# VH-VL binders against q960a1r229to459: the designs that were tried, part 12

Target 1, 231 residues: q960a1r229to459
Amino acid sequence: LKGDRIELLLPKNIDQFKKFKKDRTVISSGLITRFVSTRNPKEFSQKWISTKYVKEFNEITVNKDSVVVGAALNIQKMADTLTSSLSINIGKEIDSFIQKFSSPQIANFATWTGAIISGAKSSLSVSDLLILFNVLDAKLTLLNNSGELTQVAIEEFAEKKLFATHTIVNAIFSRSLTGFLFCLKLGETSEQDSTNFNFAALVGNQVSRIFVGLGGQPKRLTSLEVHIDAL

## First folded at step 26 (VH-VL)

Design y4
Fold by ESMFold2, fold request of step 28:
Structure y4 (fold): chain C 231 residues (1-231), chain A 120 residues (1-120), chain B 107 residues (1-107)
Amino acid sequence: as target 1 above (231 residues)
Amino acid sequence: EVQLVQSGGGLVKPGGSLRLSCAASGFTFSSYAMNWVRQAPGKGLEWVSYIWSSSSYKYYADSVKGRFTISRDNAKNSLYLQMNSLRAEDTAVYYCARSYLDYYYGMDVWGQGTMVTVSS
Amino acid sequence: DIQMTQSPSSVSASIGDRVTITCQASQSISSYLAWYQQKPGKAPKLLIYAASSLQSGVPSRFSGSGSGTYFTLTISSLQAEDFAVYFCQQSYKTPWTFGGGTKVDIK
């Protein structure tokens, strides 16, 4: 950024990222300019590591059974990928829903990872992207400080606060999802305003998934799912 | 038909080197992760090495780290294992196997195996 | 590393018998568990993924169950082609690890 002692590491692949992330603060969306503007003497350094240019965090992998979206992709690229990779009815609703909570300008700049971590940390706010990930039964590939990879459901990531000890590498969505996706957002006065309430349901020829957002983590409505699946 | 065809292997003296190859056909090789799994005679299975579809992430079992190198050439649909500083304990049948970046799926396609014998 | 413990190490059974093989993980692996069959001189063959999902082309007499640390593979009615060694494998966290195997022999 500015000054002789500011250090921002820009690794180009996951092996470099694993090697160099020790003792550095991970930045998934940008630089923390407030800390640099209060710099101590010239010998002081700020040490950060960015996911922005990590090759694997910017990759999309599609095969017969799944679509994998890298952690550094912006919200719009993720939306476009899911829309083209999932069934028409699910993909169309994903695209429509994302546009209700994110302007094109923000969606083309902000990472989906930043939004997910913000939602997973909050006990009060209602996250539209987090409920979407829950209803789609998204999984996350996580990297720990020992260089080990693990995969967890989006619910486990939030419940166990894994954002504190792990770096998100990618998200995984099943291409076997069927049925109909319905998403609802209620904000204050604008499509891009904060959400007071959201709802997401996937019903069809699979076990249904139904979630409601009233503050904090989305709540799964398992009794409603059982009722719907019995019909 | 989805297939993995292995080549390479054979008898080598301790300290020697060998390169295993695995050729893929019938699927989009660049969309899948690849593995090497070995089985010593009369023993179980050991996951030896793993490489992402992009080649940037690689894993090695502790027993081979620093001696073995996994690589792939997506243009040639081929997976390789360069084995250096071979030891008697590396004697095994080596299988290549396809897997997914989604860990829920197993290794669903295997090569037939290549015997590597390390002996004086 | 996550240690996978299979039981029994071997079983002798007759055609038509029900066989159950157990696999236990040293820590929770959710449902990230696969089962493989290996016949003499052949590569392993995937039977079950995600603990309970049957791989395409695998007969329905094979079934898997479990989550967390305890998993089973069941063969409901053994057939001649089922005499083999069976391995479980966790894929929850690297390094991926296999159980020690269970040999199913003809009585």
Scores: ipSAE 0.502, ipTM 0.780, lowest interface PAE 2.6, mean pLDDT 84
Fold by ESMFold2, look of step 26:
Structure y4 (fold): chain C 231 residues (1-231), chain A 120 residues (1-120), chain B 107 residues (1-107)
Amino acid sequence: as target 1 above (231 residues)
Amino acid sequence: EVQLVQSGGGLVKPGGSLRLSCAASGFTFSSYAMNWVRQAPGKGLEWVSYIWSSSSYKYYADSVKGRFTISRDNAKNSLYLQMNSLRAEDTAVYYCARSYLDYYYGMDVWGQGTMVTVSS
Amino acid sequence: DIQMTQSPSSVSASIGDRVTITCQASQSISSYLAWYQQKPGKAPKLLIYAASSLQSGVPSRFSGSGSGTYFTLTISSLQAEDFAVYFCQQSYKTPWTFGGGTKVDIK
């Protein structure tokens, strides 16, 4: 008899987003158009705010040392950026891994932040994007409720459950990574995006990073890294 | 040659205004964030204001919020600080400095500094 | 805000001495720490970023270490041009904050 109504704001830049995000649920989905079409804005009883049109969340910055990808980019755009900006051995494997990750429709529609938050929240699921971020030593720029910006490693974001109190602004990847990236995904279900096990390794004559996904946070295999680096 | 060359500054009475300029050369200005840092005579360093490579994100220290405005013109490779309602405690050398969106890299290029004196 | 506490506030040293400066953060800042050198009448100069990475063009006698809340800058063999004020700065969370500075003077 009584339904829920949603007020949805569509800020255009980060200063507007900061001003209006207070007391609102942040969404990073491409489904905003359906909500607006289904519900009259003047009748909203829930308060949401979208990252989709925020200028800074859609920016890509590439310099000699780093690649910065905005929070509102879809998975495919992020993957294309990393593939073209990192070394050929790493970029080629990212491209291959993302093609196996999900259908092209999901990769072109879903945001990378949605996938990261979903993976970071879960103690049971195996997240392909989360293990990729771990093996690439990704950092996140986060915005808290006080308007402060901080930067954290992807491991800290999940460990300290920062998704509950912070909004992701962008991800940062080092362009100084060297060696070879290997990624493996195993799983079969009636739903094509399910993974039972994944593995990611960045190895070479630089610092190695090796992770395994068996459910929940990817686990780093530091003993194996030391052994491999000695070779 | 990567450099930042500052201009503006000077003596002004309390309540007055000044505009500081910082001209960049030798690098792709639009790929970097920019900062203003000040240093009162004989004192330490204070981070005053910050602007992303795009002009829309800006930060101000609480002591200057509402009085100072940071801006940039990427076509002219220039950074600005508009200082209004100046107070005696704003007396300092003001430096512009470039930084990265990746916070690990610090402020690696600095201007020569511009003195601002606020006195009756 | 994250407070940065430097010690000592000053040190008198001779050419050839080893000088160690410490910086303590009021909360963990991971490795988001930079060290700057400032000579009289000059702008600060970046020496160390990411706690331990040497900036291009900085002599190898400078080194940084630490993570979390405790950091050091070491000058292994002091030279005449190293007499200056040194500042640490965290870049982990805005507002970015500086330590109070350490003046390295001639003995």
Scores: ipSAE 0.590, ipTM 0.826, lowest interface PAE 2.1, mean pLDDT 85

